# VH-VL binders against Protein disulfide-isomerase A5 (PDIA5): the designs that were tried, part 7

Target 1, 129 residues: Protein disulfide-isomerase A5 (PDIA5), of Homo sapiens (Human) (q14554r378to506)
Amino acid sequence: WMQNPEAPPPPEPTWEEQQTSVLHLVGDNFRETLKKKKHTLVMFYAPWCPHCKKVIPHFTATADAFKDDRKIACAAVDCVKDKNQDLCQQEAVKGYPTFHYYHYGKFAEKYDSDRTELGFTNYIRALRE

## First folded at step 2 (VH-VL)

Design g14 (framework fv_cilgavimab)
Fold by ESMFold2-Fast, scan of step 2:
Structure g14 (fold): chain C 129 residues (1-129), chain A 123 residues (1-123), chain B 112 residues (1-112)
Amino acid sequence: as target 1 above (129 residues)
Amino acid sequence: EVQLVESGGGLVKPGGSLRLSCAASGFTFSDAWMSWVRQAPGKGLEWVGRIKSETDGGTTDYAAPVKGRFTISRDDSKNTLYLQMNSLKTEDTAVYYCTTGSYTWGSYAFDIWGQGTLVTVSS
Amino acid sequence: DIVMTQSPDSLAVSLGERATINCKSSQSVLYDSNNENYLAWYQQKPGQPPKLLMYYASTRESGVPDRFSGSGSGAEFTLTISSLQAEDVAIYYCQQYYDWPTFGGGTKVEIK
């Protein structure tokens, strides 16, 4: 209650609650959803992580840029949720954020380049060639 | 009036267990992320761990020295936060504070603190 | 973990004198997306819990006197008390909240 001791600010919408083109996945639908997309870039994250918070606007902008391309998806998995912990272990997520590229649902490579809208869009454009 | 009141501290032998409670009032406890911070006698502050609101996943995180020995839980129906301390070591001797500080995106500092409860681990 | 280092360990200043406390982080705590430093300052008096004085390095908590000011960016920060009063005798801690919370070792402020 830094500014109003009697009325703390309301919680902000979570990334999942925001209206974006990012496809939010959970353990129950991860495998089936990825199989239907030619190219999916997945961001594994924790909502509390400052590095994740910094990347979220860039990743969201990237998803919005490719929203009309039926072959492309930008997806996110919250690894802090109990129901997603098995998934994040299976995918060998060691830290946050972690970015994996999947081709028709099969893991192809880890994305380790710039965590900016420009970096992500250049990577995805190369995949479409 | 916004308040956090800790209880359950006391003397315990090495290897023993102790459960701390923190009673919250004056705010919507169920929406709050709660933390435990400790302070050894005459020493500085050390973050112990935190628990998120159920809406934000209800997950827990711990500092390395307590990972695997301490468990944080909450009972929103009773507005109460808990710290279960197992396999206690003399190095765990400290005043334990219940704290809250994050409501929104963008990490906030700890703005509300309880009075603390003393845990002494000694033979 | 981000390591926080404070200096000096203790200082004694006369009433009305300026007191300066330094805090260094082992890595930057500046969050580029919002251009905020995730650094806080606390005051702790004997037998009491810490009291938040400052957040985002330079934003004063409600009710904190304007003689307290914070400055710095990235990895080097300063808390200044422009005109020390008797009630300001306390231990002061810096804390980063860019990653898992970590605190400085504290600076004890006394009257000469």
Scores: ipSAE 0.000, ipTM 0.519, lowest interface PAE 17.1, mean pLDDT 86

Design g15 (framework fv_cilgavimab)
Fold by ESMFold2-Fast, scan of step 2:
Formats: sequence, C-alpha cells, structure tokens
Structure g15 (fold): chain C 129 residues (1-129), chain A 123 residues (1-123), chain B 112 residues (1-112)
Amino acid sequence: as target 1 above (129 residues)
Amino acid sequence: EVQLVESGGGLVKPGGSLRLSCAASGFTFSEAWMSWVRQAPGKGLEWVGRIYSKYDGGTTDYAAPVKGRFTISRDDSKNTLYLQMNSLKTEDTAVYYCTTDTEYVYDSYFDYWGQGTLVTVSS
Amino acid sequence: DIVMTQSPDSLAVSLGERATINCKSSQSVFYSSDNKNYLAWYQQKPGQPPKLLMYDASTRESGVPDRFSGSGSGAEFTLTISSLQAEDVAIYYCQQYYSFLTFGGGTKVEIK
C-alpha cells in the first residue's frame, strides 16, 4: 500500500500495456499463435505475484533480444484473467511463474532453470540443433 | 485433384549427390508444410525432414541421420519441393516420398503422399 | 526423440474377424490444451505409398470405412479393424506428430 499526501499516483501500466516484444496470449489465440513459431517459451503468471514481478524485466529483455528472429517467441499468459483460467488448468499450471517450452505449438518441456535474461537466452539458443 | 509427383531418383555411388524434386498440384502449395519420408527396401517408414511455409518462417527440420548432408528447399512459384542429398551412404538407399497435410496446415500427419522415387546408393 | 513401438510385428486374422494393432510411445503424445492425442495411423499395400487412415488417435480420415477405429490416450494406442476384409491385407503404421515425427515399425496384417 503506497501513501500519497496530495494525490494518489496513477496505477502502473500492466505488462500487457507495455510496448515490448513479449507476445501476450489468451485462451482464444494461444494454440494458433504457438503453432506458427518454431520455438516459444511461455511464462504463465499472475499480475499480483511478487515472484512474477521480479522475473518480468528479465523475460521482457529476453523477448526483446530475439525480436528479429521470426522462428522464436517469448509469450506470456495471465492466468488470473477469467478467459485464461481453463487454459492455465489444461497446461497444468500449479504455481506462478511457470515456464513451458513449445515446439510448433506442441508442449516439449517445463523450464525450471535460472529466471534471468542470461538463463532464458542460453536456453533458447541451445534449442537450435 | 491433389497430386504429388517425385522425380530424380536413381543409382549413385557412395559419397555422391542427387537432387529429388516433387511437383505439387491441386492445393495451395505456398501455405503447406512439406515433408520427405523414406522407406528402405523391406523396411518401415522413416521421416527425413520438413520445410515450413514462408508464412511460418520458411525454416527446415531434419532427422538426425541426414542432418548436415541433406537440404530441403521449395520454389513456390513452380509448386515444387526439393531434396538435395549430399555425401550419400549405402544406408540412404530407399524409396523417397514427398508428403503433406492439406487439411491442417500446422500438423505433420500426411493425407497425401507421392508415388515415391527410388534412390539406390551402391558401388 | 519419441520412440514408437508397434505390436505384434505380424498378425493373421480370418476374414470377418477382428484385427487389433497396438502402438506405444516412449512419451505421452497427449496435448492437454486441445485434448488431442497427436497420433496417426497409415495403411500401406504392396507397391503403394502409405494411405492416411486415422489422425488425432480416433478421427477417421474421409473415405475410410467405419470398420477402422482408433482408441487410446497418452502413450498407448490401438487400431481396430472390426471385420477384416480381403482388401485390408497391408502393413499398418502408427506415427506421432507431437514432437517432430516418428513412425512405428509397422504391423503386417494377413489373412489366416
């Protein structure tokens, strides 16, 4: 809770409202979007989660690093949104953040390594065979 | 309506090269993901590799046994798929099929197959 | 790589009787997001290319007779021919398309 004696500060922009290279997906477009990309690392998150907030700058920097590679995407799904709850349950998201790697839309593995720009970047580069 | 016609097969010595072609008709070739699948005489089916549409990045994937030796390419203006085969080995002897899924662009099961072209690698 | 194993290697069935072919994957090919099993079945007759019979484990390709049915989920799948006909003599292959592509070794179906 932040105290302001004169006027309340405006709310911080949501991750989705920021101009970044992260693809923000919803249940309706999740499968079609992922099928069009050779490699997608997906971050399932909740906006209120402190662990998620800490990772967002690292994940965003990773997405921006790969923005010119049309085969690669870093995507995010807000699991608190009503229309995404079925998707997050189907993808077996049991906590936030959760990271999944998809190969042309097919789930390949859960990412459980370092939640840093370096960790994500090294992982994505290693996916190329 | 849909046709896939392979050509370019033949007898080649180990270490040699061959280029296979697949002429496609009856569907929107430029939107389709295309694959090559091979079958050694009396053996089962083995995936060789695939190429994505230009709208999906135009990239290629290869099975481990052919990676670095084979190259898949496409010419959308001619509705033709190619397989350039270099450094051929006797174990590359097989009937090579051109194949695609015309119903679901992003899947890699195959509702259409060509008749196949035989590649024999022998001294 | 996902390894596909078919059993039996060969099967002899009398005309009009049921033929059952099994296919096992080394990893699950079920995608929870669309509730589909990324598994296909093919029929190959001598001198011919393979023909698609089934996809998404249980969806019959257009024009395939209803005596052919697919079942199973996750890592274990079955193709059933409810009443074998002479024209069904062929080699049958399963194929996963969940991660790249891998074919089973094939099952030869013959008349007893």
Scores: ipSAE 0.000, ipTM 0.546, lowest interface PAE 12.8, mean pLDDT 87

Design g16 (framework fv_cilgavimab)
Fold by ESMFold2-Fast, scan of step 2:
Structure g16 (fold): chain C 129 residues (1-129), chain A 124 residues (1-124), chain B 112 residues (1-112)
Amino acid sequence: as target 1 above (129 residues)
Amino acid sequence: EVQLVESGGGLVKPGGSLRLSCAASGFTFSNAWMSWVRQAPGKGLEWVGRIKSKTDGGTTDYAAPVKGRFTISRDDSKNTLYLQMNSLKTEDTAVYYCTTSLDYTFGEYYFDYWGQGTLVTVSS
Amino acid sequence: DIVMTQSPDSLAVSLGERATINCKSSQSVLYDSNNENYLAWYQQKPGQPPKLLMYYASTRESGVPDRFSGSGSGAEFTLTISSLQAEDVAIYYCQQYYDWPTFGGGTKVEIK
């Protein structure tokens, strides 16, 4: 009556491994990608950060809400990856998560409002005036 | 009137070095992204590399054939662009054009103004 | 790198007739963010530097006659000279700026 032992559950997919509308950027493509979009909100994060984990569903939902707007992107940078450390230092990331708004690749301001889908959506809508 | 004037071309032996200059006038040089484009005799156009404005980071990018051998720099106080060419090969023989992209969108690399070009011949 | 292929290599056209030059990119050069094709066209006459004719595939540079028109989207583009004039004898190059800039091999336009 003993059933075969079940395999351990698979590890949770990383944010980058999920199929979402979030643009996952690295140091090599960050600048070039941002200049292609009129408005980009970038989330700089660390996968181990509990505060980042709480925001990810909200930020993902925001990206999905604007996926059909060619002028808008929601992008993310994993600052723990070796290849991204220079980028995160250059962008003056002091903690996680950090949110920056870029206009055609030019840093415009830091986003410090509510870390919810509603907060992000209202911010982006206001940018489009 | 926008004007770009290249100088420094000439005959050089394989393995040698040469420095090209481009004197710019008629626009705000310090705000412009500058590029070098070359053309081998009787052949097509090939982008060599670019340098961003100091405000946009002043970084340089190079085409694969010249990466590690060529260095682009600028002197905004003199409105001058430079191309330092090291370890020259016969396949580097070309007319070298100084060019700029005076567009208002970051990072676009179509070339709206060109100099007359300067010939670099690499031969023994 | 994105490879640009032009056809034909050379084209002989009578004065006043239409000249058509084709340019194909190995991948799409359309930026969906601004719905612009990152493609330019240049004219080069013997002994002269290239002159920008067209950018964003179909936007004429200032001073370029309206007989020059660009069309196409994504990966296939055309430059048309509706009524060839003697001064139009030149080599024409397409260029993408979606990635690091690359040029087509050129199309020589000459009088028939």
Scores: ipSAE 0.000, ipTM 0.525, lowest interface PAE 16.1, mean pLDDT 86

Design g17 (framework fv_cilgavimab)
Fold by ESMFold2-Fast, scan of step 2:
Structure g17 (fold): chain C 129 residues (1-129), chain A 124 residues (1-124), chain B 112 residues (1-112)
Amino acid sequence: as target 1 above (129 residues)
Amino acid sequence: EVQLVESGGGLVKPGGSLRLSCAASGFTFSDYYMSWVRQAPGKGLEWVGRISSDYDGGTTDYAAPVKGRFTISRDDSKNTLYLQMNSLKTEDTAVYYCTTDEYGSFWSGYFDYWGQGTLVTVSS
Amino acid sequence: DIVMTQSPDSLAVSLGERATINCKSSQSVLYSSNNKNYLAWYQQKPGQPPKLLMYWASTRESGVPDRFSGSGSGAEFTLTISSLQAEDVAIYYCQQYYSTPTFGGGTKVEIK
C-alpha cells in the first residue's frame, strides 16, 4: 500500500467560504449594510481564536434560523484583516469574540449572555418587543 | 381540522367600541402567530394587525389606520384571539376575519387558515 | 408601505381556456439573501373567506389543483389558471409579506 504522494487533502473551508446565512462584513460596507437592517447582531472575531471557533457553529445556526427575515441579520467581522482594523477600533472591540447589537445601524448594546444558538435566538426574538 | 370562529360583530355608532372574539380549535393555538384581516363590503382585503405566539412573547403590530385605536390580545388557556376596537369610524365598517400567520419571516407572513368572518357596521 | 397593483380588474375566460392575472409591487419583494419572493395568492368566492392558493410566489398550498401556477420574481408576478373550471370563478388577490402585509385590489375571474 502506498499513499498518494502528489495530492494534499483539500483545506477546510474558512467561515467566509461556507455557504451560510451569516453576513461577512468589511470596513467598507459595514455602516451601509447595517443601516438597511432593523436588527443586526454582529460577531467580531479572529480566525485563530479558540473561543471564536467554538461559537461559530452556534452563531451560524442562529443566522440560518433567521434567514427568511429580511429585517434581521447575523453578521461577522474578521478583526485580524488589515482592512477591518479601523472598524474594530472604532467599535471598541477589546477582545474576541465580541458581540454587538445594532438597531438600523446604531450601536445599542453589547451582548454578553450565553454563546449558544438558544441564547442568541432568544435574544433576537426578544428584540421583537 | 383547523377551525376559526369569529363572534362579536354588530352595529355600532361612530366613536363607539366593540370587542371581537375568535375561537380556535384543531391546532396548538399558542404556537401560532394570529392576525385580523378586514374587508369592507364589496371591497378588497386589508390587514389590521397581528399578535405573536407565546414563544415570542405575544407581541403586537398594527396597520397604520388602526394603530392607537385597536388592541389585539389572546388567551391561550381558552384558545381565543380578541380584537378590541375603540373610537370606531365609518371607514372601519367591514367583515373581520381571524387568520393564522404561517411564514418563515419573524415580522410578516401569509395567511393559511381563515375564519368565516364577522360583520362590523359603523353608522349613525 | 408596499403598494400592490393587480391587472386586469376583471377577466372573462371561456371554460377550459387559460386565465392570467398580473400583480406588481411598488418595490421588490425578493430577499436576495435567501432568494425568496415574499408573495402569496388567495382565491375568494362570493360569501366565503379567502383561501390561500400560493406562497413564496410559486409554491402551491396543499390541496390546490396543479392547474394553478405562480410565476415571476422581484416586483412582477403572475397567477395562471391553465384550464379554467366553473369552480374557479372568484376574485383573486395577491399579497406581499416582505414588510407590513398589503394586498392587491383583486381580479375578478368570470366565465365568458
Scores: ipSAE 0.000, ipTM 0.553, lowest interface PAE 14.5, mean pLDDT 87

Design g18 (framework fv_cilgavimab)
Fold by ESMFold2-Fast, scan of step 2:
Structure g18 (fold): chain C 129 residues (1-129), chain A 125 residues (1-125), chain B 112 residues (1-112)
Amino acid sequence: as target 1 above (129 residues)
Amino acid sequence: EVQLVESGGGLVKPGGSLRLSCAASGFTFSDAWMSWVRQAPGKGLEWVGRIKSETDGGTTDYAAPVKGRFTISRDDSKNTLYLQMNSLKTEDTAVYYCTTDSGYEYFGSSAFDIWGQGTLVTVSS
Amino acid sequence: DIVMTQSPDSLAVSLGERATINCKSSQSVFYSSDNKNYLAWYQQKPGQPPKLLMYDASTRESGVPDRFSGSGSGAEFTLTISSLQAEDVAIYYCQQYYSFLTFGGGTKVEIK
C-alpha cells in the first residue's frame, strides 16, 4: 500500500474559460469575424508567456469597456494551439504578445504603445473619429 | 547583432559595494524581463534576481542569499540593466551574467535566451 | 523555492555512445492550462556563458543538433545525447522557469 499523493488544486481557468468580452478567435473564424467589425485590436499570445499573463487583465478590461460598441472588438488568438499556427504565421507573428489593429478585417498596423487598459482604451477611442 | 555586454566587475573588500551594468543591443530591451545569474569559480549557475519590463510593472524579485543587499534596476532610455551590490561577502565572488528571461517577443521559443560574456566580481580582504 | 536536483554529478561516455542526464524538481513544473513543462536545458563549455539547448522540456532550440533530446513531465526530466561527439564535452544544467528561476547543480559530461 502506498499513500495517495496530495492532490494539487485544480488548474486556474484559462483566459478562454473566463467570462469576458474578449473574442477568442481561431483560424476557422478569424477572417469572417474581423470583417464584421470596423475596428478590431487583436492580441496574439501564448498562455505560458509571463508578458502575456500580465497584459491579459488590462486587455480584458479594455474589451469590457467597449462591449456595447457594435463597431469595436478586442480579440485574442492563442498561437500555441495547433489549429492556430498557420494563422499566426500568416499574420507574421514573431513573438508574444503581438498586437495588430485591423480595419474591417484588413491589417492596418501593429499596436506598439502601452500595454495597459489606459493605453489600449486611448488608442481605440482615437480610432472612433 | 543581438548582444548583452556586462561591465563594472572588479576587486572589492567584504562589506563594500559595487555596481554592475549590462548594455543591451539588437532587440527591444524595454519589452524584456531581465535577470542576473552568477557562477562562483568552479561552481554551478545561481539565479540572483530579475526585473520585469515597465509595461509589466517594473517589479523586482531576488534569490534569498542576496535579498536586502542587492538591487536590480533598468534604464530603458539607455538600454541598460544594473545590479547594485551592497554589503558584499566573500560568498558573492562569482562571474555575473545578465540574461533575458521568458516572454520576450520571439516566435518559436518559449524564452528569448541571450547571455552576456559575464563580469568577474571578487570579494576578498 | 523550487529545488532542482541533477544526477549524476559527472558522466564519462565513449564517443558515439548514449549519454543520459536526469533532473528532478521539488515540485511539478507542469502547467496544465497550456500543457507545458517549464523546464530548460543548458550547455556550458569552459570560459563561455551557458547556451540554451532545450525548452518546454522537449523542444530543441534552433540550431541544436538532433542528437539532443529531452523527455519527462511534471517533476522528472531527462536530457539524452544519442551519439556523443567530441564537441559535446561540457557541463549541462537543467533550469525551471515555472516559479522564478532555479538551476540544477550541473552534470559534467566527459569522454571515456
Scores: ipSAE 0.000, ipTM 0.501, lowest interface PAE 18.9, mean pLDDT 85

Design l01 (framework fv_lacutamab)
Fold by ESMFold2-Fast, scan of step 2:
Structure l01 (fold): chain C 129 residues (1-129), chain A 117 residues (1-117), chain B 107 residues (1-107)
Amino acid sequence: as target 1 above (129 residues)
Amino acid sequence: QIQLVQSGSELKKPGASVKVSCKASGYTFTSYAMQWVRQAPGQGLEWIGWINTNTGNPKYAEDFKGRFVFSLDTSVSTAYLQISSLKAEDTAVYFCARGYDWAFDIWGQGTTVTVSS
Amino acid sequence: DIQMTQSPSFLSASVGDRVTITCKASQDISSYVAWYQQKPGQPPKLLIYDASTLQSGVPDRFSGSGSGTDYTLTISSLQAEDVAVYYCQQYDSYPYTFGGGTKVEIK
């Protein structure tokens, strides 16, 4: 009763709040989590970044494609969060999005290929062969 | 080296069909979308569409739906553009290009298709 | 469809000059803009993507800027080898569209 008909729409769920196979990491758990996975592709992003917003559904679809592979992870780090700013500096993130491949937690290379589900998926498939 | 090599020039009569090939080398073919762009004589660039090289699913600009068909042979890292029922206005240089973050970073040399009687 | 209006269509400048080419989108394209250089008889070459990111191997005299609907390609010191037609392209939404091109000549 007595509800305002002009109420603003509910806020959109953040990427972290969505039910996906993406591992959302923070500074406190980043290194320990990566050490447990043979292959991890990490997306460093900022929620306000338009380029990041465009990639998020592609990266999410990629994570979902590999959800049943125990040795593979697709992870994301929000570099705008206060507790992640030191991590993003340590990892030499100079812009958003930035994609790094880690092998058992060790930085191996920057991913600079097509930022689509197709590109990410085939990159990861090649790592397994 | 990363490159896209296209088939040679074609001279066709109206009503014929043409099939242009674009062979990729130096990268994982299925990791990048293949884009198609045309350039009519003395004109600018016009996007035809692209094909997902992993799934084979194409996306066409409205003006190119029907007569223009994309296909792939992933075993030889090659993409194809087929144009049926050729018209004089199809005379152009046709380029394939590799998608890279939706920008096109590698381009084929172009295939000239001339349609005349 | 998003229309990309490029200006000027033609310019003539001297070696060492600062050259500016503009591209206006009919709607906000969120910096999803690429710039290409096409020399006579050659395919286009990517110079700039995401409005301002310089492609590897491209000379640093080329730069891109802009946001929203208005984007600019700048050549800080024009060289003889820069004679070409330049195109902007949006990849925010389908169909992808190109500007009409700017022909750059040395006078």
Scores: ipSAE 0.000, ipTM 0.544, lowest interface PAE 14.5, mean pLDDT 88

Design l02 (framework fv_lacutamab)
Fold by ESMFold2-Fast, scan of step 2:
Structure l02 (fold): chain C 129 residues (1-129), chain A 117 residues (1-117), chain B 107 residues (1-107)
Amino acid sequence: as target 1 above (129 residues)
Amino acid sequence: QIQLVQSGSELKKPGASVKVSCKASGYTFTDYAMQWVRQAPGQGLEWIGWINTYTGEPKYAEDFKGRFVFSLDTSVSTAYLQISSLKAEDTAVYFCARDFGEYFDYWGQGTTVTVSS
Amino acid sequence: DIQMTQSPSFLSASVGDRVTITCKASQGISSYVAWYQQKPGQPPKLLIYWASTRESGVPDRFSGSGSGTDYTLTISSLQAEDVAVYYCQQYYSTPLTFGGGTKVEIK
């Protein structure tokens, strides 16, 4: 028997609600934002996906490492949001996570290497040459 | 030492055209889009649109389609805003600003455009 | 369009006071909010982006916080040079929209 049961603790912030250097994009601003950046690495994800959850800290650390380089952005798109489903279909996202590199808003290639901060950082550094 | 320097104030009659310039220095012009924002006297900030400085492709807010035109001269790192068929309601300070992910990290000093008969 | 409601529209405080400005979005904007300071006769100046990241060169007394629809700009110890109008801006979706502004004056 319980009187005034204790409320559950507040939920943890979503990735989008965390104060990070990752640019969280939606269908409405995706094309416009990417055109403004020389190099953008985009992570397409679903919040429920275990593989995505494991990668998020590494991708976030990568974004934070490049935050002072104005030519480089690390961006994320939540493909579960209704407003993003058309975008994720247009970008041929077939599973989560999926990583695409864009050069001035033009799709250049899929990133299929190591999903760690080191892997992402090495890839982005190579783009600078 | 990043700077955006805009052209001087303009006093125009209704129906005239005006062309505001925004000259960038201290960075590679084509690496960042240029945003345009206006501020009517005593009012807040209103987004007009942006232009991709590498491709030249413009994007306009719905209320600014038609009479407002963005252009570039990349050889002198300059963006332009042209307003045709000026109306009294166009009286405002017009700002260019360097875009980074749709927030504005450096701003021009503003160009006051006054439209009166 | 996403509406940004800023409050208060005006505040008057003393040097050394802690002041708080709030910005409420009409829908969740996932920390896509920036804050600008505009002094009389000057262009706006970026203070904060991604809700809480301070722009380089901005004094430590300025901080941003919030999530979802509710965001706050705090000046921990108001200085005379902080007299300005402050604006929030969402960049979650186009059209980009600004709050109505908060005019901060010294008593």
Scores: ipSAE 0.008, ipTM 0.565, lowest interface PAE 12.2, mean pLDDT 88

Design l03 (framework fv_lacutamab)
Fold by ESMFold2-Fast, scan of step 2:
Structure l03 (fold): chain C 129 residues (1-129), chain A 117 residues (1-117), chain B 107 residues (1-107)
Amino acid sequence: as target 1 above (129 residues)
Amino acid sequence: QIQLVQSGSELKKPGASVKVSCKASGYTFTDYWMQWVRQAPGQGLEWIGWINTDTGEPKYAEDFKGRFVFSLDTSVSTAYLQISSLKAEDTAVYFCARGSYDYFDYWGQGTTVTVSS
Amino acid sequence: DIQMTQSPSFLSASVGDRVTITCKASQGISSYVAWYQQKPGQPPKLLIYWASTRESGVPDRFSGSGSGTDYTLTISSLQAEDVAVYYCQQYYSTPLTFGGGTKVEIK
């Protein structure tokens, strides 16, 4: 048995590995998954982006707030993954983070308001009405 | 209590049509899409398709396009599967099921459709 | 179409045994996997979704694991009431597809 109290901690889990209420989507399942929800707010991001890292806790909290509403989802797409590059280009993502609202899978509008749990939650509540 | 109750068994001749009903209760009907699954005697499960209970938009697996038609009566929280021009190979138990991201959390009891001369 | 290859097709084990059933997808499906139990004369019942999340009311002896293309359902201590056919299902993309089933018997 050896001890090494100086050993570094294990790597932080990625957003996808955190098992949150956020739906992590890839190019192959994006359109079929979005069709299943009346309202989906999608965050297009890059893991290296500082602005994205700051928003992730807020977006995750928003997803958790609506987890029991079957008509609402919060989803995320990692635009750095090779498999997602075509999707992010097709969706006209030109910077990170970018937020799009989809109605039963159809693009409806960009979300350009506050990148906070309160901002996201108020936006989704308005759509629910 | 959440439940899906299907119509009773049917015995039909080849060329006839059948309409299976699936009545939902205990939840908001339009919050979940209705899935349809077939199971031939002694065989496994086969996805037929789904219908969006809010919009009425259906999707069918390739093998079920044409003769299989989904419909809804939202006023009574009921989904229907109609099969026209029945063939012997349509003999199966037909299940409706409630879809959550396309996994099925509640299932109807099944409707046996037997097609024979 | 995504093909789900399930193995074994049949197994017989004793009460108290650990039972494992595997499901291999023809492509990566990002944990979009559910597992169902079907007892004779009954509709299927959801056990596991998102590869490893246990449905409410399902005994904790049932667990799911896996990633990529390879997924496993485990029954840690088989009970007499667990005699059934078990199916995996992918919901990564349409058409939705099921494994061929594993018939579990006690003997």
Scores: ipSAE 0.062, ipTM 0.696, lowest interface PAE 5.6, mean pLDDT 90

Design l04 (framework fv_lacutamab)
Fold by ESMFold2-Fast, scan of step 2:
Structure l04 (fold): chain C 129 residues (1-129), chain A 117 residues (1-117), chain B 107 residues (1-107)
Amino acid sequence: as target 1 above (129 residues)
Amino acid sequence: QIQLVQSGSELKKPGASVKVSCKASGYTFTEYYMQWVRQAPGQGLEWIGWINTETGYPKYAEDFKGRFVFSLDTSVSTAYLQISSLKAEDTAVYFCAREGLYDFDYWGQGTTVTVSS
Amino acid sequence: DIQMTQSPSFLSASVGDRVTITCKASQSVSDYVAWYQQKPGQPPKLLIYYASTRESGVPDRFSGSGSGTDYTLTISSLQAEDVAVYYCQQYYDTPWTFGGGTKVEIK
């Protein structure tokens, strides 16, 4: 509460609240969802993380670029949600953001390259050159 | 019926090249990655790499980069492993395997490659 | 690379015995562990994937358990046809790595 009230700016929508092609996953649907896609790149993040905030627009643009390809998905997991903490620990997430590539739900490798739309799209396209 | 059928055994001298084939049937060839695994005599299993059967994009384990090359002929649903400049240490049974939803669900019968002088 | 340490390397048991084979990963592999059976002169056969899920057609005497770094394959009542070498594999991070194998024989 302020002494001379002026409406604070409206809170920015959470990533999950934005209308994007990113699949937002939780612990109870993570494994079953990934098994339905040939290629999934997953971003494990924390909403408060500055490095995550910088990457989100790039990752979102990547998801939107592949939205019409039924075999490809870009997914995200919010590791600070209580119900996701076990999932993020089991997936060996040591920091944010962390990027994992899954093939039909099977973990294939960590993505450690450039955290830009170009980097992500080139990586996914290299799997389908 | 899903099946992977590999080419017959090979006996080669050091420095030669060998090309092993793996013919798939009973499923859509391009919907699954093809994996390659070797097993030296009396030893365990060692992963060589995989190839994306839709695009031809290969991934090799570090120890197998250079001399080992994956290729495809999608018109006959066949994957190939070529090994150049053969060494005695390449003596092994070479397996192809389909990467299914949860692991290597179907395997070829294996191709024995013997390198001796 | 993730190392998979498998034990024991060899065991001999009687028909009907409970057999346990263990596999320890050098880091957490998040249940991305498979178990294979290999009989002499044959390719490996998938038994268990995702640590505890039985592949279709595999007898229910075979079971997998574990999490994190420690995984176990159990044969609840060993049969003569189960003589083979068993391998664990992690498919959490490339390169895919296999355990050293466990040779199971009947006494």
Scores: ipSAE 0.007, ipTM 0.546, lowest interface PAE 12.5, mean pLDDT 87

